# Designs tried in a protein design chat: VHH binders against Rho GTPase-activating protein SYDE2 (SYDE2). Part 15

Target 1, 120 residues: Rho GTPase-activating protein SYDE2 (SYDE2), of Homo sapiens (Human) (q5vt97r660to779)
Amino acid sequence: IDAFRHYSFSDQPKCSQYISGLMSVHFYGAEDLKPPRIDSKDVFCAIQVDSVNKARTALLTCRTTFLDMDHTFNIEIENAQHLKLVVFSWEPTPRKNRVCCHGTVVLPTLFRVTKTHQLA
Key: E = the ipSAE of ESMFold2; O = the ipSAE of OpenDDE; V2 = 0.75 times the mean of E and O plus 0.25 times the DockQ between their complexes.

## First folded at step 12 (VHH; framework vhh_brivekimig_d4)

Design m3 (from e1 with F108Y W110Y; at its last look DockQ between E and O 0.53; V2 from the best seeds 0.00; counts 0 for: pae E 5.0 > 2)
Fold by OpenDDE, look of step 12:
Structure m3 (fold): chain B 120 residues (1-120), chain A 121 residues (1-121)
Amino acid sequence: as target 1 above (120 residues)
Amino acid sequence: EVQLVESGGGVVQPGGSLRLSCAASGFTFSSYWMSWVRQAPGKGPEWVSSISSGGDYTLYADSVKGRFTISRDNSKNTLYLQMNSLRPEDTALYYCAKEYVEGDEYTYDYSSQGTLVTVSS
């Protein structure tokens, strides 16, 4: 899947264009999960648009390096550039969630090619 | 300074209902996801429910699905938790929390004393 790119969590790919509309995102799952702790099995997925949380899942149990999901989200976007998918693991002791895996796509470039994409 | 003040806790019998409120100040309430977390005696904190900034999206822990309802009034900077069909295992201190990302961490910011919910026959 060429559209899905891995960056550092704080880095965003450069983009000079914007896109608006209703976007449908279907989660099939997340691969190569790297939880900070072996005992940290509770995770959730978040959809962020330009660093704004648009949707997320409830807590899910991570049993393997692949998190199987079947979720569809309809997200209204306005003048958007980046879509980020992030999987977080819950850590009770610091009462924080840490990133297990993430990916970013540039929306204007993505929809310039086609309206339907599979991201993983 | 972020301030979150919970209220509405009390003692109820199993099957009873309570409505919790959280008054928020010190930040733009309408811009943040908000959540309820609880801590039972002798246990660690447990996530209960979350609501999106606009209130259009809600999430629940499996243990409270169908019984609890989270809502918010952004004009009043207030978060709510309607708790129905309460069970003894729901007994806990309930905290309101602001959700936000800091670096590579997704943080729950809650610093108040919480409100105590006791479910007992």
Scores: ipSAE 0.118, ipTM 0.578, lowest interface PAE 2.0, mean pLDDT 83
Fold by ESMFold2, look of step 12:
Structure m3 (fold): chain B 120 residues (1-120), chain A 121 residues (1-121)
Amino acid sequence: as target 1 above (120 residues)
Amino acid sequence: EVQLVESGGGVVQPGGSLRLSCAASGFTFSSYWMSWVRQAPGKGPEWVSSISSGGDYTLYADSVKGRFTISRDNSKNTLYLQMNSLRPEDTALYYCAKEYVEGDEYTYDYSSQGTLVTVSS
């Protein structure tokens, strides 16, 4: 039931605090969710990179305070620092969906830079 | 300021097809995810489909998977919904919606008009 993974940031002489490239993000789930209101049975998960919405799921049925996901997002990022996952309830009255939970990960913390040896 | 104008609705027999269009103005269309939402008589709004800002990622409600196809043309600021194998249960007002995040809210901006789809013999 682990929502996010973290890595130790490696020491580098001039390592950037920003990450670029293609990223696959796998979400296992979330716990301690604020349950949707009794009239709101569905949720969706959105992924944001530096406050820009990059992907979201279709509606998922939520019956508990846990969301057990097995979903992979493949996103392209440029000069990114933060990854935020937000779970929203579908609440068409009003026409604004409310946050059920969120988590933020600092991207340099997730990655260890590995040097590649020259093959000659 | 955001303006969304739906068209292409009508009356069709079960098993028929319709293509809906949504003309967008008052915002940078290519920067936003767009959705189709429908409201059947006497029911609340039901999410139908969404498409990413670049058009490369699409999502569908289970009730329409395999029958409906969402698409967009960012050069024409237009969102589309191809509806095939229509059923009486698809009868509804169809709205297009702009998706955005403001603070901690994920918002769907609808027009108040919609386009009516009626599936009947």
Scores: ipSAE 0.132, ipTM 0.532, lowest interface PAE 5.0, mean pLDDT 71
ESMFold2 (binder alone), look of step 12: mean pLDDT 81; pTM 0.804

Design m4 (from e1 with S52Y; at its last look DockQ between E and O 0.25; V2 from the best seeds 0.00; counts 0 for: pae O 3.4 > 2)
Fold by ESMFold2, look of step 12:
Structure m4 (fold): chain B 120 residues (1-120), chain A 121 residues (1-121)
Amino acid sequence: as target 1 above (120 residues)
Amino acid sequence: EVQLVESGGGVVQPGGSLRLSCAASGFTFSSYWMSWVRQAPGKGPEWVSSIYSGGDYTLYADSVKGRFTISRDNSKNTLYLQMNSLRPEDTALYYCAKEYVEGDEYTFDWSSQGTLVTVSS
């Protein structure tokens, strides 16, 4: 039986696979984000599993098209087919008593086949 | 019809405390992330705090960390914000917001006029 679970992701995973388990995802940053409308903008990062937000950060100030951060997501997933990392931008102008944060997908698929180890 | 009704605002001196409440109806309150959003005069909406649907995971803006505490009571469909060590910069209309995904957007939506908090003199 397994003592450790390796976490991995792939650019083009097969869509027929389902993954369950506990996952830790460490996020160091993102590039090629939309530039701030003024000298900065607020953003947050979220892990989405099959279109459901499982975890997210607080809003962070971003001054450039690059986000440099050091954050670990610890999530429990069950029978998930797609997991992706999305950066959402907070818009300072309200839209009819709401704020709609547009998402930029940074990693479209984080899943890879889960590898297991046996203890001798 | 989704309804969010904020209360508990008022005038308080700097360093004081205030507790906001939000009564929710028209949706399954316990299934949604909830947040407080505030809007100072002449400024856009500012995210303050959020709480997971189960109540055991909370997020705060840096400007309020250590001073504000968000909580919820799912049996009463009520969201709370305990505000301590209040500053003049906390003066704003405070809105209770429902969080949800709509297409490729993450929406913070409030349906009422909010509750006014004034920190002065």
Scores: ipSAE 0.311, ipTM 0.705, lowest interface PAE 2.7, mean pLDDT 73
Fold by OpenDDE, look of step 12:
Structure m4 (fold): chain B 120 residues (1-120), chain A 121 residues (1-121)
Amino acid sequence: as target 1 above (120 residues)
Amino acid sequence: EVQLVESGGGVVQPGGSLRLSCAASGFTFSSYWMSWVRQAPGKGPEWVSSIYSGGDYTLYADSVKGRFTISRDNSKNTLYLQMNSLRPEDTALYYCAKEYVEGDEYTFDWSSQGTLVTVSS
């Protein structure tokens, strides 16, 4: 079992390789959520490949610092390096979503070892 | 300048249907997630539905799932919302919005006009 690495939101791990194909990703949850507001319970998740939004969830209820998920995404990737999960919380003022949690994996590195991975 | 112009609103009876349209300009429409949000009188804005840039992935709020269908025509820079089985609680100003990431924020850029949907017997 591997985990998403924690970086600053704008930082990405270095990678000189690329991967292409159809990727199936199953998300079980997100931990260490830091919502901008303590009373904010509505969140959604975005799946990004190289900073491009490929998929997202509808609004989910965040009850604790761990967000339970049961979501599978089939994502077509081309010359990709990074997979990122970002959890956002809605803020009515100024009508924006803030990052609550994020994690990044280097795709080519994972697939050099095996085609099947479980990430937490 | 991003411009989003909604149309198709009106007055319908409960159980009725409406189809909303949003004409987009000022940005590469086909590159962005698009969404519908609504605001009922005296209430805050509520997310309704979103659609992936390619149109092959859609999301719905629980309150409208099974009744509303979002779609898009990228060749026409147009977003649609088919609303069936309308309920009084669906009464609101409906806005289309461009979704995008800016820094560490995910932003919904929606118009100031909207189109009014009124569901009443």
Scores: ipSAE 0.031, ipTM 0.449, lowest interface PAE 3.4, mean pLDDT 82
ESMFold2 (binder alone), look of step 12: mean pLDDT 80; pTM 0.794

## First folded at step 13 (VHH)

Design x1 (framework vhh_7pa5_2; at its last look DockQ between E and O 0.43; V2 from the best seeds 0.00; counts 0 for: pae E 2.5 > 2)
Fold by OpenDDE, look of step 13:
Structure x1 (fold): chain B 120 residues (1-120), chain A 120 residues (1-120)
Amino acid sequence: as target 1 above (120 residues)
Amino acid sequence: QVQLVESGGGMVQPGGSLRLSCAASGFTFSSYWMSWVRRAPGKGPEWVSSISSGGDYTLYADSVKGRFTISRDNAKNTLYLQMNSLKPEDTALYYCAKEYVEGDTYMFDWGQGTQVTVSS
């Protein structure tokens, strides 16, 4: 099992290659959630490709620092480089939601080895 | 500048139906996730539904599942919310919102809202 590299949310790993096609992502969950507020229990997970939202979950209630999920996303990608999984807290007021946790992978690098991957 | 103009609200009896529309301008509509959020009197904003940029994914709050349907017409820069089997608890000001990521935050730009009142 490969792990997501730890990067700053604003930083992306360097990549000079691109991939296209249909990608299936199965999301098992997220660890080490850091909600901005103790009373903020509503979260959602977003699948981003090169900073573009491709899919996300509905609001989920997070009761622990671990978000257990069982979601499969089928994503069409074109000339893509980075896959990012982001868990956001839902904060209606203000109109800003904060990142609870995230992970980023370089897609071309992963698919050089095999067509299927398990990431943690 | 981003403009979102909601319409289609009104007063209906319980069990009735309404169709909300949101006219979007000032941004590339087809590139963004869109959502509906509502605010009932004396309550905070509540997420209702979201739709992916291409319309391939739709999400609903449990409170509206099976009754509401979100859709979009990217050619018309318009977001829709079909509301069936309306209940008094659906009474609220309904906002359409543009979803996007800015830095480490997940942002919502809202319109001015359209009032929906469900009463016998």
Scores: ipSAE 0.103, ipTM 0.579, lowest interface PAE 2.3, mean pLDDT 83
Fold by ESMFold2, look of step 13:
Structure x1 (fold): chain B 120 residues (1-120), chain A 120 residues (1-120)
Amino acid sequence: as target 1 above (120 residues)
Amino acid sequence: QVQLVESGGGMVQPGGSLRLSCAASGFTFSSYWMSWVRRAPGKGPEWVSSISSGGDYTLYADSVKGRFTISRDNAKNTLYLQMNSLKPEDTALYYCAKEYVEGDTYMFDWGQGTQVTVSS
């Protein structure tokens, strides 16, 4: 599913070393999305680094299981081990004082920092 | 105990301005993205605007872009929404929301709200 482009300037890998640097990720879109619920119509995309949001879009109307966008995320990361791109849906019927947006991972964890690897 | 207290609502004529405030306590305010969510009579919650934890990245719904400005003061644990050029369609209960991830979901949790009424 889908072609992705990303760029990295990262530290040289060392044993137990995390990845740091400035990253620019260009996201063309996603296919074969499974909307979390049939009644969900609005979504947003987020880049998460070690389960922390670094950037996200405003809410977008998703008309099908195909999300068409042209978006560039410019993020600064420090000591990161996991990076992923997630599409969340806006739940139309909240549970008291909250909206819970279920996420579908579009871009799996791009890297896991190890002794011998870095973001490619 | 997380507490979000919205204020600054009121009655205003079309074209007028209001400034909403939200006092936050019970959590590390500067660590979380914050948002404004509104609920018009007979409608579900509508996302309005969000601001990153450091305040350097802002997002707006198309319906308010160019008219509303979100900001935060992390030293005072306070979130703001400057609303200009108000329209009758902006009439709603406005909520201050904390954004966070829990498991596979992205959460928007809000306080009790402050009423904004735009009428002539």
Scores: ipSAE 0.324, ipTM 0.725, lowest interface PAE 2.5, mean pLDDT 72
ESMFold2 (binder alone), look of step 13: mean pLDDT 86; pTM 0.851

Design x2 (framework vhh_7pa5_2; at its last look DockQ between E and O 0.01; V2 from the best seeds 0.00; counts 0 for: pae O 9.8 > 2, placed apart)
Fold by OpenDDE, look of step 13:
Structure x2 (fold): chain B 120 residues (1-120), chain A 120 residues (1-120)
Amino acid sequence: as target 1 above (120 residues)
Amino acid sequence: QVQLVESGGGMVQPGGSLRLSCAASGFTFSSYWMSWVRRAPGKGPEWVSSISSGGDYTLYADSVKGRFTISRDNAKNTLYLQMNSLKPEDTALYYCAKEYVEGDEYTFSWGQGTQVTVSS
């Protein structure tokens, strides 16, 4: 499914529909991570729904361009349109989070087709 | 033979409420997404709301968000639409529709409809 795509935080795909329910998201991993700093190896993944943080992973050490993970999140969503996955790098000094990568999907379109989806 | 029979329509004042029902037969109700579609006078069909086969997910159009609630009882083969805070622009013939895939096309099959009139 070509529903997942990268976008800027200021622009979201238009959607005239809203979805509500219990959504289960399973993280397999992330590829092509580009931390702002080479020495910043600590990252975490966040699930945002319409710019609201719904879930996140613990700090994970990213040793390669691929972050291997096995996490399942059950998220209750209400009147939602967009699901955004964001990988942050943690900088202990000065204690800042930096975006490494992000992507978004339009939820109503996705779930109209089938109940279960796999996104790359 | 697929049969969908809508009921519960009527005339109400603005701000009023109605609850529509749809009795389904002729197919495995619990296996299909169901939706409500409406047709206002002089306008084409407008999708209103959908619900997943198990009822875990619900979708709404912008125009009815926060006012309408779709639900289903698979044991009774019945689809519902709770309509609150009704507006004159909600006036339409409301159809219950079975969502299904035919070939590579996502298709709707609906009943004869029930009339909803919102007027002072």
Scores: ipSAE 0.006, ipTM 0.303, lowest interface PAE 9.8, mean pLDDT 81
Fold by ESMFold2, look of step 13:
Structure x2 (fold): chain B 120 residues (1-120), chain A 120 residues (1-120)
Amino acid sequence: as target 1 above (120 residues)
Amino acid sequence: QVQLVESGGGMVQPGGSLRLSCAASGFTFSSYWMSWVRRAPGKGPEWVSSISSGGDYTLYADSVKGRFTISRDNAKNTLYLQMNSLKPEDTALYYCAKEYVEGDEYTFSWGQGTQVTVSS
């Protein structure tokens, strides 16, 4: 979520750091979701690394503005900087799945304090 | 440009098996998650199964878990669905779908489908 500025006069570039390895991400849930449309109450959660889909859940029933889940993603990453978790609605009509919420983490920033990390 | 051609459908008795195939062209098949979606007569589309771009992760709807197996061959640009222990409720038009993200949308692009009919 922290912004980076890649100018010669900015703070030292943190985004020049890249992370490789096997990462476990445990997702407990989400709050303040934009509810799915009335003709669908199903959602799914996708995990993206540098805008590439690495994993997602099956469809989950979501009846409120929060999603309670207990899911672990085990993903292999290579030279990665950004981790994005997005909750999408299942909306076959129209055939686009709308974002219900999202969060982004800059991976090198997390590793300055731990070997592994989890998002909530 | 993007083409998805499903095949392998047919008529079977309850308890029977079918193997669906999907030939993909016009995109880098190995870069995308793929899925199967089905539509029973008079009903909306139902997500069935998905597989990660590398084939490492598979997902199933509860209604097919343990009976259906999704797989892919990235060298042949082909997606498969092995359907065992078929039930009359599995009768539907089965679509192969490419999963991708554009902006704030998660999209499933489908082919024309292959008909599966399970009846005594």
Scores: ipSAE 0.184, ipTM 0.583, lowest interface PAE 4.3, mean pLDDT 72
ESMFold2 (binder alone), look of step 13: mean pLDDT 84; pTM 0.829

Design x3 (framework vhh_7pa5_2; at its last look DockQ between E and O 0.04; V2 from the best seeds 0.00; counts 0 for: pae O 3.3 > 2, placed apart)
Fold by OpenDDE, look of step 13:
Structure x3 (fold): chain B 120 residues (1-120), chain A 120 residues (1-120)
Amino acid sequence: as target 1 above (120 residues)
Amino acid sequence: QVQLVESGGGMVQPGGSLRLSCAASGFTFSSYWMSWVRRAPGKGPEWVSSISSGGDYTLYADSVKGRFTISRDNAKNTLYLQMNSLKPEDTALYYCAKEYVEGDTYTFYWGQGTQVTVSS
C-alpha cells in the first residue's frame, strides 16, 4: 500500500475518519535531500499530526543526500487524520528554515490494514 | 511549578499588528525550545512557530511565514510573537508552549492562552 504520499505542503489528503491512541514512529532517515543551499548542512525532522507539532529531532548534520538517523517517537494522537513528516534545513542567513522534503500519510486508512507499518 | 502566562492579545483590523508575550517561570527557560500554538474556533490546535533554546533557530508554519516573527529574551524569561499583516484567519486563542521530552515522548506544556481577533 502506497500510504506515504508527497503533495503540496499546504494541502491535506481527504479523510473522513479519525483515530486515537498511542503511536510509535521510527524514523530511519531521508533520501534525496536537496536543501535550497548547498551550504545548508543543518537539518532536522519534525513530526506533525493535523498541523500540531508533536515531535522533532535535534539538529543533524547532513553530509550527503541521505540523512541517516535512527530515532523513535512515541506520540499520543486524538481524533487524528494525518501524519506529516517534514525535514527542514536551517539557513543561518537570513536565518530561515526551508523544507527539504515532506510526506503525509492518512492515518485511518493506514491502520485499517494493519497495526504495524513500514513507510518509505 | 511551571507557569506560562500569555499576554498581548486583542482585536485588530485586517492588516494590523500585535505582539504577544509569554512570561515563563518555574523552569530553566533558556534550556527549552518554546512554541506558539493557536486554536481557532471549531478547529483543532495549529502549530504556529518554534524557537530553539538559545534563539538561534526559528521555525514557522507556512500559514504565517513572512508575517510572524518568534523571538525570546532568556534574561527576562519571555517569549514573543510579533504578528504583522494579520488576517481574519489568524483569529484564535494563542498559547505559549514549552517543548520538552519525557523519556521518549515529545510533549508540550501550554499556558492559558491569549485571544487574538482579527476582524473588520
Scores: ipSAE 0.030, ipTM 0.343, lowest interface PAE 3.4, mean pLDDT 82
Fold by ESMFold2, look of step 13:
Parts: sequence; C-alpha cells; structure tokens
Structure x3 (fold): chain B 120 residues (1-120), chain A 120 residues (1-120)
Amino acid sequence: as target 1 above (120 residues)
Amino acid sequence: QVQLVESGGGMVQPGGSLRLSCAASGFTFSSYWMSWVRRAPGKGPEWVSSISSGGDYTLYADSVKGRFTISRDNAKNTLYLQMNSLKPEDTALYYCAKEYVEGDTYTFYWGQGTQVTVSS
C-alpha cells in the first residue's frame, strides 16, 4: 500500500490524456438505429470529434442502405478526447434536423502508447 | 447578422450550364460545412450537395452526381455550384445553406435563393 501510493497507477509512457494524428474509422453500419415512428427515412451520419463535425455522409435511406456505410473514413484529429457518431433525420420542413441516435467513445481510453506516424 | 446571397441563376436550355455563387457574411465562413438545397415547384426541399469547411470533402445527391460540382473559396467567403448537363428536372429555387449544430439539432440555415429554369 505504502510503496503503492508513491507509484503512479498510470504508466508515464502510456499516459494518453489527449490524442492527435490521423485516425481511420471503419463504419460497419448501424444495427441499433431507431428512426422516428416510420421505418424508412432519409438520414445522414455525422462523425464529430469533441463536438466538431469532421465528416458526414450523404443522405441514406434507413432500410437496408446502412450497410453502404461499410467504408473507412480518414479524419484528422487534434488534442481530442471524444469521438461521437450521430445519426440525424432529414426533416427539412422546419429547416432543422433532429438526432435519431448517437454513441460516444472516449478516445484516450482506447488508444495504446503507440502513436500514429504523421510526420514520417 | 448571418447573410447568404445567392446569384448566377437564370434560364438555360437543356444540356446547358450555369454557375451559382453564394456570398457569405456575418460568420466565420471557413469554420462551417456549406450546402446547396433546392426546391422544385410543388415539392419539398431537396438536398443537392455539401462541402466540408476546408473544401477537402464533397457530397452529392445521386440525381446530380457527375453533373454538378460544389466548391468554395475561403479567402473570398464564397460558395459555388457548377451545374453542367442541365435537365428540366433541375428547375428549382436553389439555396445556399450554412450547416451547424444547435443543441440536439443539425441546422441548415438558408435564405430566398436564386431561380434556375431549364426549359426549351
């Protein structure tokens, strides 16, 4: 306990409080998508890093076309903590589009000590 | 005092070309994704194309892919839409739109637009 209290529980070489670099996001599709009370709607998916839009899809039909998201997106991130995937419905009548669903990933928790080599 | 001023609309024969412009003011243009949205007579708004804040990513509706090209000049705060191989079905009021997140809403902010008429 006494020696344990002096030693940091966090590895200094592995302390990743923030993440920068090029990140590849492979989007398999959405199995847990809940559009409003109708099953077929146009939607789009935004990829946000710390609440800033980094990428989004064109409009997609919400039936079987979510498998069309089986792509790798390359995004640049800078001092980031959160990756958020948000699905919005296309509802242009009020000129506002509402969130249909979202998920958030805490980036420092997922990354290893190995950094992305952007400079080389 | 966000303002979006569309121009470059007009009448053109099928197969012709037009170039739309949108002058932006009252916000940091280079920080936001921008779009073109159109409204044909008797129809609701239809998303046409979007471009990322830096200009590196472009998206198109299937109905215009290969014929329309979106671009931006962040030094001039101007958004463009090059429209080639125009069809009568492209006849619409074309809006320049600013994309932004407001709470749980993804907003497309646009004005009165510029008329494009494709007819013999």
Scores: ipSAE 0.267, ipTM 0.668, lowest interface PAE 3.0, mean pLDDT 71
ESMFold2 (binder alone), look of step 13: mean pLDDT 84; pTM 0.831

Design y1 (from t14 with T107V Y110W; framework vhh_brivekimig_d4; at its last look DockQ between E and O 0.37; V2 from the best seeds 0.00; counts 0 for: pae E 3.0 > 2)
Fold by ESMFold2, look of step 14:
Structure y1 (fold): chain B 120 residues (1-120), chain A 121 residues (1-121)
Amino acid sequence: as target 1 above (120 residues)
Amino acid sequence: EVQLVESGGGVVQPGGSLRLSCAASGFTFSSYWMSWVRQAPGKGPEWVSSISSGGDYTLYADSVKGRFTISRDNSKNTLYLQMNSLRPEDTALYYCAKEYVEGDTYVFDWSSQGTLVTVSS
């Protein structure tokens, strides 16, 4: 992925503090993903700060229930308290309102191991 | 109220170039990631490219890397796609889309007619 700029900065949006600056988020992977349908091969991961999209990956081909990647997001934040990382399946039908097939992870899991939960 | 109007499509020979534009209104353009999605006849929509709200991050599908360039001008509420080295498989209806989260879904919203790109000899 060549869209992301390199910045070296970290923060701690929990523990009663608000963080501003440039943040590097390292995404190690996700597990327990629902396998893509035979005609669907793609997922993507979005990073949200206080429910606002700050970054996401390009579509990634996934044929298994485990996504293992070594990816770093560099994002600018201001007065941030919560960071959310979500993995979605690319499912473009209907034309609007795509369903998240994967769970939401909390910031501490972004530094080591992340887990996602499939929608039922 | 949200309006997206694409233009710049047409018929070109393989190896040719086109520049697509998307004029946006009815929402705060600079607050949203934007994308291009294309749909070939008889196929499902295919994501092509995305750009962050500030324009600092761009993403491309592998099929278009090195040939297509996405850009935006937030002062003009306009999204662009420069398409070079066009191939017959790029033939599709091209839509610009607003990206947002709604509940538990990530939405690529293209509520427009699109602009047709045909690449043939």
Scores: ipSAE 0.259, ipTM 0.635, lowest interface PAE 3.0, mean pLDDT 71
Fold by OpenDDE, look of step 13:
Structure y1 (fold): chain B 120 residues (1-120), chain A 121 residues (1-121)
Amino acid sequence: as target 1 above (120 residues)
Amino acid sequence: EVQLVESGGGVVQPGGSLRLSCAASGFTFSSYWMSWVRQAPGKGPEWVSSISSGGDYTLYADSVKGRFTISRDNSKNTLYLQMNSLRPEDTALYYCAKEYVEGDTYVFDWSSQGTLVTVSS
C-alpha cells in the first residue's frame, strides 16, 4: 500500500508523461479532516484530473476527523497526469468552499508499474 | 459577464409539480458543472442537486432524491430542474449555480435573483 505524498494544494508533482483510458477509483475515506469551521459539518469529495472535476459526491455529514466512504468512480481520462482527491466543506456563505483535506498522485508514474494500486 | 437567470417558479399545492429553468450566458456553459441551490425563509442556502458538464453524472440531496430531476441542454445553455411531489418544505427561492475550482476553493456561483417556489395548500 502506497501513501499519498504531501504537497501544497497549488503545487503539483512534475510529470512529463500522459496516460489515457478508463480508470476506476474506489474511495474508502479521508483522515485528518480539517474543517475551516467547527460548526460546518457538511462536506463533499471531488475527484479531479488535471484540475478538471470528473466526479463528486453529494454532501456528506462529517461527524469526526475521519470521513468513512464507500464510493467507486469510473472516470474516463485523456492525456492525464494528475489525480487529485479533495474534500471540501460546504460553505454557502461566502459561496467559496475550502479544502478540508486532499491527496494528489502522478498517474503515469503510478500505472507504470502495475494496473492496480491501493493508496492510503 | 456571467449571467444566470432562473424561471419557472410559482405557487403549487402539495403533491404538485414545477419545472425550473436557468438560462446561462457569459461563459462556456458546457464546460462547467451546474447545480441548484435553494434558500427558505430564515434558513441558510441548501444544496439541492448537481449535474456534470456533459450531463452524465447527477447528484441529489436526500431531501429531494426520487422527486427532483436535474438535466441540462448544452445546445441551449439551459439548466433544468423537474420538481415532482412537491412538499411545503420545498418552499424556497431557487438559484442555479455555476460550479468551478478557483485556487484551493470550490465555488458555487449563483445569481442574486432566483425563482420563488411556494408549496401551500
Scores: ipSAE 0.672, ipTM 0.840, lowest interface PAE 0.6, mean pLDDT 88
ESMFold2, look of step 13: ipSAE 0.217; ipTM 0.605
ESMFold2 (binder alone), look of step 13: mean pLDDT 82; pTM 0.810
ESMFold2 (binder alone), look of step 14: mean pLDDT 82; pTM 0.812
OpenDDE, look of step 14: ipSAE 0.298; ipTM 0.682

